# Designs tried in a protein design chat: VH-VL binders against Rho GTPase-activating protein gacF (gacF). Part 2

Target 1, 176 residues: Rho GTPase-activating protein gacF (gacF), of Dictyostelium discoideum (Social amoeba) (q8ssn9r234to409)
Amino acid sequence: EPISQSTEDYTDIPRIIKMSVEYLFEKCLLVPGIFRESANAMELQRLSQLFEKGGDIDLSEYTDPHCIGGLLKLYFREKPIPIFPYDLHKRIYSVLNEEDSNIKVKSLLESGLGKGQFLILRYLFELLNAVSINCNVNFMNYQNLAICFAPSLIQSFDLSCYDVIERLIENYHSIF

## First folded at step 11 (VH-VL; from U4 with light chain N36T)

Design X6
Fold by ESMFold2, fold request of step 13:
Formats: structure tokens, C-alpha cells, sequence
Structure X6 (fold): chain C 176 residues (1-176), chain A 117 residues (1-117), chain B 112 residues (1-112)
């Protein structure tokens, strides 16, 4: 029935993603250039290693939104296998202009992703959609966000990747 | 049957402008990334520019950035290359090409552009 | 830019004999999911280029099985097991790992 459930279903999302997305939702929806502006590479590596070790981490007083935004992108970029399969994005690309395209895209995501991949992407795209809704303040519309995230999610520079990720951000509520 | 039929081209002075067009048929045009690839006389192939199916995402070779603009009109099934500030080294046969995944699975017939004073 | 280097640049071959063209990239063309960003094209006299091999080893539609692609990483080979008169042309490898897409210099195949 519903593709999402209680908060307990979200407990299988990697801690680095869950904590980063929560921080960004709480503190960063109005930050100009979020995800576009670069972060210090050494600080990104430090935080990434801290999450890998599984130690107690508290971001409540963390003050650098661009580092947390960068951390989220780095996580996806460094996966040995992309969270978003290349072939799946091509299948989605082929239906983007069809009648009832969002229904078809939703079906392709549900059949083409494992449950864990789907839940991670849903959580991420919920955030990206929320950022894009505030683009009049943060200057990050769904196209800008697609440019920032598509290469990290699919690990490909094909231009079709941007059209696909753009659709998922803009039409989040119809697709996820 | 997939067809890419090119038009435009010709002789132009250095510093001039020219617009190339490529008309597509036999496939759902908006589902495909399109490129321009050129070949200088007696030389090899050089990729020039690409545009996504929506037309919103583009890339350019360094040699043409700021001078050439790729665009598409999905209602007319055309991809276009606006070439400004033309130089002698832009003299080439220009091909439009359709992407499969990333590779070029279909090519137009080519259009000669000659930049000479 | 990824540099693509072909060898040989000129390839005279006797009808019925095999031919082999080498292509080397300045960096690995292997995608994390196992795809290979290497394609081969032929341009026959007076024609536009046409796809022969995509993703390293897959034959394009209509390409005879005597033409094959192999290799991985940075070293790739196009092989024609038995050259026929219609194989005359210039052969190009291309990488699509990163923008800009780049071609090798071309290999002109001729009948001796």
C-alpha cells in the first residue's frame, strides 16, 4: 500500500545520511547557495571518518551548512556502486515525456531499486524538494540541485542524468 | 527509420556568424541527447557540443565555448548550432549525432562550413 | 581531457587477412558498475561516420560478427577477422568517460 511507513522504517537509513538530512532540514533550507558552495575538503574528510567510526556525534551546534551539504554529496560520490543505477536512469529518461509519466517513473523506481536504496533516495529527494521550494531565498531551484547531485547519485556525466534528477526533485510528491 | 537531415552551412568571413540545423525523424526526439561533431578537411573527428533531451543541459568543447550555442526545438524535432565569431580553424564538415547511452548511434549527412576571407 | 591514441595510423591489409587496431586511453574507461566508456566508429569513403562497437565489445546493429572489440581499462583492440573490400575506411575509437568526448586520431584501413 503506502511506499513509506512509520519512522521505524527510516531507521535503516545510514546514520550519516539521516543526521545530515535532519541538520539540513532544520537549519539550512534558507541558506544561499546550499549544495552549490564548496566546503573545506579536510573538514569533509574529518566528518566522514567520524561517521565511519560510529562514535557519538552531535550536530546541534555545528555551524557550517556547506560542510554538511558537501558531506551528503561526498557520501554518494564515494559509494563503490552508485545509489542510482545507470540503466534505471535511462529507463526513466525514456518515459519522461509520455502520458502519465510520473506514474510510470514511480513504478520504475519501485521495481528498479532495492528497498534500502528507495528509502535513502526518498529521504534525500524530500530534502531537495524542500530546498527547491525555498529557492526565492536560497537561490537553488530544482535545476541547480540536479546539477549538484546527479553526478554523485548516478556516478555519470551523461546529460540525461540531469533531466531525470530534475524530474524527481520537481515532482517529488507525485513520484515518491 | 531514424533519419537526421542537416541544413545550413556555406562560406562565411572570419568573425561572421552561421546557423546549422538538423531535422530528426523516425524516433521520439525529446528522449535523446544530441551532439555536434566536426571534421576539419583531411583531419579526424572532434566533438563540439551536446544538449540534453529537455534542452536545459549543455556542454561545449573548450575551442567553441562562448562562441557557439547549441539549442533544440522539440516541437519541430530540430537541433541547432549557432556559430558566432567564426575563425578559420572552425572550417569543417559538421555532423549532428544522436546518442544511444553515450555513444553516437546515428549521424546526419554532414554540412560543410568554410571560414575564409 | 582524456587523450586517445590509436595505432597504427595507416593499415594496409591483404584481402581475406585479419586486421587489428589498437586504442589506448590516458586513463581507465571503466565505470563503477562495469560499463566501458569506449566506442568504435568507421567512416567509409564519402560517408558520415557510423557506429561499429559500443561499450567496449558490443556490436552495433548490422555489424558483421567478423568485426569485434576487446580490451579493458586503458587498452582496447578492434579486430576484423577477415578483411573484405567494404571494410576500407577510417576507424576511430572514442571515449565518453568525461566531457569533452575525445576520439583517437583515426586508422586508415586500405587494401594492399
Amino acid sequence: as target 1 above (176 residues)
Amino acid sequence: QVQLVQSGGGLVQPGGSLRLSCAASGFTFSNYVMSWVRQAPGKGLEWVSAISGSGRYTHYADSVKGRFTISRDNSKNTVNLQMNSLRAEDTAVYYCARHGDWYFDYWGQGTLVTVSS
Amino acid sequence: DVVMTQSPLSLPVTLGQPASISCRSSQSLLHSEGYTYLDWYVQKPGQSPQLLIYKGSNRASGVPDRISGSGSGTDFTLRISRVEAEDVGVYYCMQALQWPYTFGQGTKLEIK
Scores: ipSAE 0.718, ipTM 0.876, lowest interface PAE 1.2, mean pLDDT 91
Fold by OpenDDE, fold request of step 13:
Structure X6 (fold): chain C 176 residues (1-176), chain A 117 residues (1-117), chain B 112 residues (1-112)
Amino acid sequence: as target 1 above (176 residues)
Amino acid sequence: QVQLVQSGGGLVQPGGSLRLSCAASGFTFSNYVMSWVRQAPGKGLEWVSAISGSGRYTHYADSVKGRFTISRDNSKNTVNLQMNSLRAEDTAVYYCARHGDWYFDYWGQGTLVTVSS
Amino acid sequence: DVVMTQSPLSLPVTLGQPASISCRSSQSLLHSEGYTYLDWYVQKPGQSPQLLIYKGSNRASGVPDRISGSGSGTDFTLRISRVEAEDVGVYYCMQALQWPYTFGQGTKLEIK
């Protein structure tokens, strides 16, 4: 099924991602150091297990934004296969400085990702972009956010990962 | 043809400073991560520092953190290593290297840095 | 840090004979997508290091087929099927899985 850029359909996004992102959008855009501050490891594990087990999870009254931010990072880090393929990031990296790079990057993402991956990433980068817009309050610009997420998304510490993720955050609206 | 030409280095006393430079040609410089790798006399290779294509992301070996600064000027196709508070153990031939991927596919000719009283 | 251990450190070889260098890492160098973060370099006398094998088993440009890399996880081997005079130098394995990148001690290949 082709990826539609005109729709923001999040129905196929895993529950943990959907709930976390929604929570973060609603409550955490202005939280200083969101995604950077370390979360309680035990709490992260607890939450992770809750989602894995399924059941009724309610984050509406949850009060620790850093745990939810951490949970989101943890999810990507613990995936057996990275949500963002390494080769794809390399291809993107190679065109980052070209003319009409955003169009090229968009094309690469659409052709290089499965529908599920694309939707998840689009949703994530929507959030990260929103967070970055409020960097004057939360101190999390697109660079800081790239540092927080690039290793988890691509599961690589190659420095090119940061440039790529940064670009995707910064130019979210042009790319996605 | 890809070329990495190094300059700088020399003899300096402990506590002194040196600046190394590596001029790149034959490829789109800004699309490559660059590193510095050093080799003490008669010893093996040691990675020193790396910098992303944008120049905004860097890594340093613990042995040089706080003393060395890697930078790049993509308009000039150069990567530099500012070395401050030099120590005797920093004595080495320093190489600039291009990250073809994560591996170093091209190396500079090396420049000798000698830190001695 | 990932510790890279090479063996032997000294490798005298007769011309035309095979050579083998072992490299062990303190942790797996296998990426989740199947990539191998192990590279081999050779530094010939008076020269800069040069890439020999990348990603465990891929020969760099200009590297003859008599040179090969193999292995997975934590154990890797560089093989030269028929050693030639031009093969003299110090060979290094390197991991690029995580920072800092770390090299093996180096293996000095010499002709007997």
Scores: ipSAE 0.925, ipTM 0.959, lowest interface PAE 0.4, mean pLDDT 95
Fold by OpenDDE, look of step 11:
Structure X6 (fold): chain C 176 residues (1-176), chain A 117 residues (1-117), chain B 112 residues (1-112)
Amino acid sequence: as target 1 above (176 residues)
Amino acid sequence: QVQLVQSGGGLVQPGGSLRLSCAASGFTFSNYVMSWVRQAPGKGLEWVSAISGSGRYTHYADSVKGRFTISRDNSKNTVNLQMNSLRAEDTAVYYCARHGDWYFDYWGQGTLVTVSS
Amino acid sequence: DVVMTQSPLSLPVTLGQPASISCRSSQSLLHSEGYTYLDWYVQKPGQSPQLLIYKGSNRASGVPDRISGSGSGTDFTLRISRVEAEDVGVYYCMQALQWPYTFGQGTKLEIK
């Protein structure tokens, strides 16, 4: 279950992210291969369009977790600019192995991201951390999750992106 | 000063194995992605493999996938390329290279690998 | 794979004259944040490749002003305003948009 956030935090997070993350937290933490398994392309497109049109969406009885996972990745991938700036990722990468790196990374995130970006990423990484905790059941450790999300978040195939995203997932509580 | 010094290579028969090594100095090694790039005699450049700073993420060209393994030891500032099941077409000068961003800003001196019966 | 096509493959040039090398990619190398995943390298005789231009138009350290990179999307050009003897070598463009990284065929610059 997601940690309670302020009203301001919730209002700044897009509906598609809020609903997807809540669904995944509630129902999908133990789903094998969550975020890794491919979603039905037609269903994914249907959901994406539904959210874009602002339609009435109810995921309470939705039964395809992989589509929701895919929808979340798709959202970030389809953004005109990445939610995670490439330059910020590089700055973070440069301090990953330094003493008190988590504090430094936190500072870089807070200073390098807009408020909306930070809140979205914090919310996402809370979920990813929770998923990774259950890797013995869902087989999605922070490495596997980094592989799934780094390209969508940073919109780059630089291998350093995976190290950065992995660290953020693994050390979520210390960084965010 | 950034330096990449390569070792290993040599002559090997088809099906044989070789290990290349690249020793880095002059920078924080673990903060950089490293690659191997090769050049067949009289030919152009071909990217072979890459490895992230942590060593946990790798990429391979299709031509070497399943046969070559890239690894690194950050405690020794080295990146290695284990080449198994070598073929004649693997004959080339192999270069280690450091990733600046997505470009190669520093290169090793190269190591010749000759695969011949 | 992204295909990189250079032209010409052979470039004889008179000392002091300008030189131009074209590089075309099979797809756009423009990143969403405005970066260009296109680099230029030169391999001088008996040496390792060295970086000349990164991100399309940025000169690497030590590269003289007479060498420049330009272009966008799928079409790129390396220019040398006044060719010198030290410019002899093989020039390569490379894309780093996606794996695998791919190089052009190379352009051999020689002095006439």
Scores: ipSAE 0.885, ipTM 0.935, lowest interface PAE 0.5, mean pLDDT 94
Fold by OpenDDE, fold request of step 13:
Structure X6 (fold): chain C 176 residues (1-176), chain A 117 residues (1-117), chain B 112 residues (1-112)
Amino acid sequence: as target 1 above (176 residues)
Amino acid sequence: QVQLVQSGGGLVQPGGSLRLSCAASGFTFSNYVMSWVRQAPGKGLEWVSAISGSGRYTHYADSVKGRFTISRDNSKNTVNLQMNSLRAEDTAVYYCARHGDWYFDYWGQGTLVTVSS
Amino acid sequence: DVVMTQSPLSLPVTLGQPASISCRSSQSLLHSEGYTYLDWYVQKPGQSPQLLIYKGSNRASGVPDRISGSGSGTDFTLRISRVEAEDVGVYYCMQALQWPYTFGQGTKLEIK
């Protein structure tokens, strides 16, 4: 029996997401293996703690893109409830191959997510789509990115998760 | 009605190869993850491999990694298991199974694979 | 890997009597959203395995109400309130929390 989902953590786009995504957009679109390469565990923890404490953080001169990528994944993975509901991904999965699938998927996202969740995911997938466009340089196509993020977003390793996330990245502009 | 009909298998020598096939009907094939599960004679069930609906994502048991390849043809509603470098311990009845969700809601009739010199 | 342990491995039962099978996992099978990644299967003599219970306590289509699944976390139980001749077979629990999916050893239910 599933538990009731709460949107309390997603009413606003968290500072950690905003700053991380902005940094990644500006500096990391061409970084080989972004989101795939493992980050330094100690540094990742340091950054995580900094954000948790709510202190003044400046990433403008930060030089380790993999830590920021890792930080973003870590944020979603550590949430007590996944930002992307499991049942929602299953519903999306069931319509992926239907006519006008993008419209259907969009409808499912809008009806199945809270406003805050939707905004966060839209922002994230905008970034991931941008990264995938440069896959010839960074080697991170939508498939590779799906592998990196699906477990963190849905908190599941079901293979259907990857198909869903991949589609959302690939067809970002049509879905969001 | 959902049906999974298997073919292939048989007797092969160690180091040999076999290809198993599972033909699906009665449902939208591409919307389902498919798996292979095997059962050695007189033993329990062992998951072998899984493949997503798109066919782009796969998983393998450690015991078969590098030797077995799962694939699917959604245009033909088939899932296949290419088994190379077969070993005696691979001897088993192999089942194809549909993922209703994460669970296996439908199973094929099974195909016997015997690896023996 | 998640280890699944069933007990008993052999279960002789008199017709009309209840039966119970235990399944324990080495790791909690509870998802963050409250789902249970535990399923039960039965393999009757000469047949393919078939789904009995999914997500811990949900009966698959065609499964009579005398068969039920319960439990949470790491401890699960399959119960048959009144065993019938058609219940003869080997029962398996399976976890699908993470790859690889793993089965219990199987419990052979026989009629005394």
Scores: ipSAE 0.909, ipTM 0.948, lowest interface PAE 0.5, mean pLDDT 95

Design X6
Fold by ESMFold2, look of step 12:
Structure X6 (fold): chain C 176 residues (1-176), chain A 117 residues (1-117), chain B 112 residues (1-112)
Amino acid sequence: as target 1 above (176 residues)
Amino acid sequence: QVQLVQSGGGLVQPGGSLRLSCAASGFTFSNYVMSWVRQAPGKGLEWVSAISGSGRYTHYADSVKGRFTISRDNSKNTVNLQMNSLRAEDTAVYYCARHGDWYFDYWGQGTLVTVSS
Amino acid sequence: DVVMTQSPLSLPVTLGQPASISCRSSQSLLHSEGYTYLDWYVQKPGQSPQLLIYKGSNRASGVPDRISGSGSGTDFTLRISRVEAEDVGVYYCMQALQWPYTFGQGTKLEIK
């Protein structure tokens, strides 16, 4: 089920995630190289600091999609504990080629994640799936997106991470 | 019961090519990252290349980038190393290795590659 | 690249006595979720390398409990409490925090 149609109240999702995903979903699905192209380092740091201060932030007129994409990756990369546990990704990896693998992957996510982690990931992967659907314009297919996001989500460079994140992007509708 | 059986070594001139193969059995091959690790005569171990279970994600040591290509055929349970533009410095015993999490939990028997003029 | 430095490079030991091998990394190998990205291997004469210790201190299958791994974020030790003849070989530490994975130079353990 699409998160945009969910009746779930997302008020406890960190506002940096909520605002970044909303901005990217609304403004950036057709942006070439989104998540791959570098953010301006000074602007990225400035925006990150604004979110840390907790003040009133309005992105409605913001014009730099690559900075918002970079901000989202930075948030996950710098969490003290990764949003996506390493052991969970290894359990998912072991079933990727089994019969009914997407059902098994869904079950592992539901049992292996806390509710907040699951909702954040569902929100993010809805965006990543939508970006990949538009890859003929933005040039970001699910493999490219996995390369961009797996190290930040799992905080590991193990090659199995890319196969797992790729599956979650490509098969979002069956898994989340 | 896990087995990694290697083939394809030999003697080759500098600038030549050679293809190494590693046949896997006793486990679900496509669920594992695989690596090649080499050992020059009288020297220590050097990681060379790795490939994800799907075969879509790879990494290489700087010393071999652009010259070596790792690949796998999950229908045949093989991982391969295509070695082009070989140099004397590539002379080594080459091992294929299976990853547990990241560590190498099973190793092949090794295949000698000798590059000499 | 993360540099791994072993000492000693040669380790003659009397049967039944303890042995220790030091491994130092150029950066901390303690990372996300408390994982230590340090593993140990032994290569016995004429054989392929074999896993001994993974994730800093876990023994691989079939490794006797007289062999142990310990260490802090950059300083690691492999200990053999009582050396036996079967322990002869070259011992390597390896980091897997980041690509490329890198090994120490090796420590040749031999009976005096």
Scores: ipSAE 0.798, ipTM 0.899, lowest interface PAE 0.8, mean pLDDT 92
Fold by OpenDDE, last read:
Structure X6 (fold): chain C 176 residues (1-176), chain A 117 residues (1-117), chain B 112 residues (1-112)
Amino acid sequence: as target 1 above (176 residues)
Amino acid sequence: QVQLVQSGGGLVQPGGSLRLSCAASGFTFSNYVMSWVRQAPGKGLEWVSAISGSGRYTHYADSVKGRFTISRDNSKNTVNLQMNSLRAEDTAVYYCARHGDWYFDYWGQGTLVTVSS
Amino acid sequence: DVVMTQSPLSLPVTLGQPASISCRSSQSLLHSEGYTYLDWYVQKPGQSPQLLIYKGSNRASGVPDRISGSGSGTDFTLRISRVEAEDVGVYYCMQALQWPYTFGQGTKLEIK
């Protein structure tokens, strides 16, 4: 279940992220293959453009969860600069197996990310953690979710990216 | 000092199996991605497989998918390559290599695999 | 797959003279954060490959200043300002932008 955030934190997150994450929390935690199933490319483009234009969007009656999941991934993938810096991922990777790694990772995230990046990522990983908790129903465990998001967040296919993202999902409550 | 020492390999008939091993020392093994790269006789280098530090994520070249399996034992500082259904075109010197970042900064001494009838 | 093309494939060089190897990729190896996913390796006779240049222009440990890497996008060059006997071997460029990692054909540097 989602954690209540401050109004300031919520308002600082882009509309597309807020609406998508909210929809996914409410309707998609038990959807099999959420984030893994391919979405219709035309629909993704339509939604993406709709958000970019700042139009009035209502997802309350939206019925295709995979499109919203895809939209969220697309958002990160299409950023000109990855939301998760490659160098930061490397630093995190180097401490993953150390004692008190969660504390160290938390410190690295807080010092290595801008406020906006941190808030967005925290919100995202909250969702991913919630999804993973229901992996017995949706079949999306830490590993599967890392596979889905690591390339989009870091914009790299290096295998270390998956270990890092998986750890952040798994230990979300201790890290964020 | 970083060291990668390989073992295994040899001569097998087509359809046979071999297991390669690479023992690492001089660094925190679990913090590094490892790869296997091969070189056919008189040919260039070909990436074969990679495995993340945790061992949970792997990649394979299309030429070996379904036949080769990369694995690692971080408690023993070893990375392995199980090769099944070997073909003549798999004949090569196989190298284990450490990912310093995405690049290979250290290499094993190589081991020869010969697949011949 | 990203195709890596080296030229020349054979490079006979006189001792003390400069050498240059070209590597071209079928697509840009520039990352959104400005990284260059191009590395150079050398395999000396009877030895394992070894890292020479990483991220396009960074010399690996122990690599002398006379060896340098340059280039961006799809065109890269390895240069040796003064070839020495120890430089004999086969040189490979490699892209690490995406899986599978792919190597160039290799350039065999020999002394005339």
Scores: ipSAE 0.926, ipTM 0.959, lowest interface PAE 0.4, mean pLDDT 95
Fold by OpenDDE, last read:
Structure X6 (fold): chain C 176 residues (1-176), chain A 117 residues (1-117), chain B 112 residues (1-112)
Amino acid sequence: as target 1 above (176 residues)
Amino acid sequence: QVQLVQSGGGLVQPGGSLRLSCAASGFTFSNYVMSWVRQAPGKGLEWVSAISGSGRYTHYADSVKGRFTISRDNSKNTVNLQMNSLRAEDTAVYYCARHGDWYFDYWGQGTLVTVSS
Amino acid sequence: DVVMTQSPLSLPVTLGQPASISCRSSQSLLHSEGYTYLDWYVQKPGQSPQLLIYKGSNRASGVPDRISGSGSGTDFTLRISRVEAEDVGVYYCMQALQWPYTFGQGTKLEIK
């Protein structure tokens, strides 16, 4: 059973992220292979351009969940600078197996990220955690989700990135 | 001090199997990605496989995919390479290496694997 | 795969003279955050490879000042200002931008 979205303040989150995450929370938590299945490239481009131009967008009747999932990944991948700093990921990785690691990781995130970055990532990981909870239906556990997002968020393929992102997804409630 | 001590290897016939092991000490093993790198006789270095600290994420060179399996036991501070369906071209000295970051900052002493009929 | 090309493959050097090794990658090794995914290793005779330079220009622990790495994008250079007998070995550049990690062919440095 899918969980509901939190009531935290997300007013400073970019429109594309906000709308995509809201759509995914509402309609896609049980979609098999969400974030893993490929989306139509033309449709992704269309939506991406629509958001960039500031056009009027309504996803309420949108019927391609994989395109919205793909759009979210694309957003992070195409950022000139990764939303998740590589050095921060390294620091997190170094404490990942320590006692009270969740507290330490939380502290590192809060001190190592700008306000905007933190809010975006918190919102994203809330979604990913919710998706992972329903892995029995959507087949997307926190490992699969880490594989899907770690390269886009950190813009690195170092294997430590996957461990870090996986932990953040798995222990979202304790970390964020 | 950081140490990587390798064991295993030897001579096998084509199609045979070998298991390499690398025992780590002097650092928190589970916080490091580990790799295997090999060097054929008189040739250069070739990355073979890597495994994340948790052991849940791995990568393989195309030349060994489906035949080699990298694993680790963090309780024993060991990383292993199971080599199946060995071929003559797999003949090499195999090194375990620690990822200080993405780079290899420490290397094992190497283990010779010879595949010959 | 990223192709790493070293030159020269053989480098005979007179003691006390400088040495330079070039490494070229088939694509840029620059990260969006400014990191360089290029490392240098040296394998001395009868030994395991050892890290020499990491992230393009950082000397590993114990590496003397006479050895330096430079370059960016697709072109990198390892320099030894004054070659010593202990510098004999095979030098490798390696990219770690993406899997699989790939090495250059190696450059064999020997004393004339």
Scores: ipSAE 0.925, ipTM 0.957, lowest interface PAE 0.4, mean pLDDT 95
Fold by OpenDDE, look of step 12:
Structure X6 (fold): chain C 176 residues (1-176), chain A 117 residues (1-117), chain B 112 residues (1-112)
Amino acid sequence: as target 1 above (176 residues)
Amino acid sequence: QVQLVQSGGGLVQPGGSLRLSCAASGFTFSNYVMSWVRQAPGKGLEWVSAISGSGRYTHYADSVKGRFTISRDNSKNTVNLQMNSLRAEDTAVYYCARHGDWYFDYWGQGTLVTVSS
Amino acid sequence: DVVMTQSPLSLPVTLGQPASISCRSSQSLLHSEGYTYLDWYVQKPGQSPQLLIYKGSNRASGVPDRISGSGSGTDFTLRISRVEAEDVGVYYCMQALQWPYTFGQGTKLEIK
């Protein structure tokens, strides 16, 4: 089920994220090992540079889903500042086991993130949730996806990062 | 008051197994990452294993990977280390430790594990 | 793995004199958000290790002001302005930047 890129909520999302997420939503929800399988390093760099240079990019006929998945992870990993603040994930971590945790987590995200960050993360986690729903086919459950993305989003190897990201994926609809 | 009380350990032959346990109190146990750190006799500190609050995510040092298993029971506020296929080089005092942000702010009293024929 | 190198390994000190321990990492321990993944621990004789300094320069609870941590990137220093008898022990730096967490060799502080 494709998502619209013309919505107000997506206007501030970088082109590389929008195109990658759209591609993945449309074509890759059932791909086994999506985000887990290694991408071709040369192709990944080629795509990355292509987006950096700008110009016309068309992924409609692109056939390597793992490169697009890798590209998305690479984008977050290479940001000079993580899109998901470390302190925020710690605050979220502290309330994960409390009553009405989803409401509390939602409040923390909305108050702790900038508008751009929140929109990007919401968009990403929508995708990740959709991927996880099809884990019986793609073998990417909440945990596997958290393992793939938590280090890139938070740029930390703190094990608590995985718990937080997992919860956000699992409870996407209640949190975002 | 935060407390970490360890139990288990002892003398075992090479190839044997031991289980260490660490009982936590004085804090919300499930909100903290826990680790095991060991110290061979007369040697320095070596990180061994870590486990997230949920217990679903773990890390191991290469030296113990495949042989040791870290687990936790949040209902009992305990973290455990199952040690299988023990080797002489595993001889050490083992400490459980609580993670702050990314530091060990509290340590157990230590448990001696001796692997000898 | 990140290699942590301490110097000196043995540190005999006269009571009341200052002490300094160096710790070097094989790569920068500075996080993109400005955090420093470097901690200092001390293990006193017959005791468990205890936290002294976290995040490079923050004193843990109960740590006296005469003990301080400094440094950035790959070079760090633990300083004791006036060594007391209670400071005897082995000091370790540790990086928590990435798995596996790794410790320095330890510095044994003794009273001359």
Scores: ipSAE 0.854, ipTM 0.928, lowest interface PAE 0.5, mean pLDDT 94

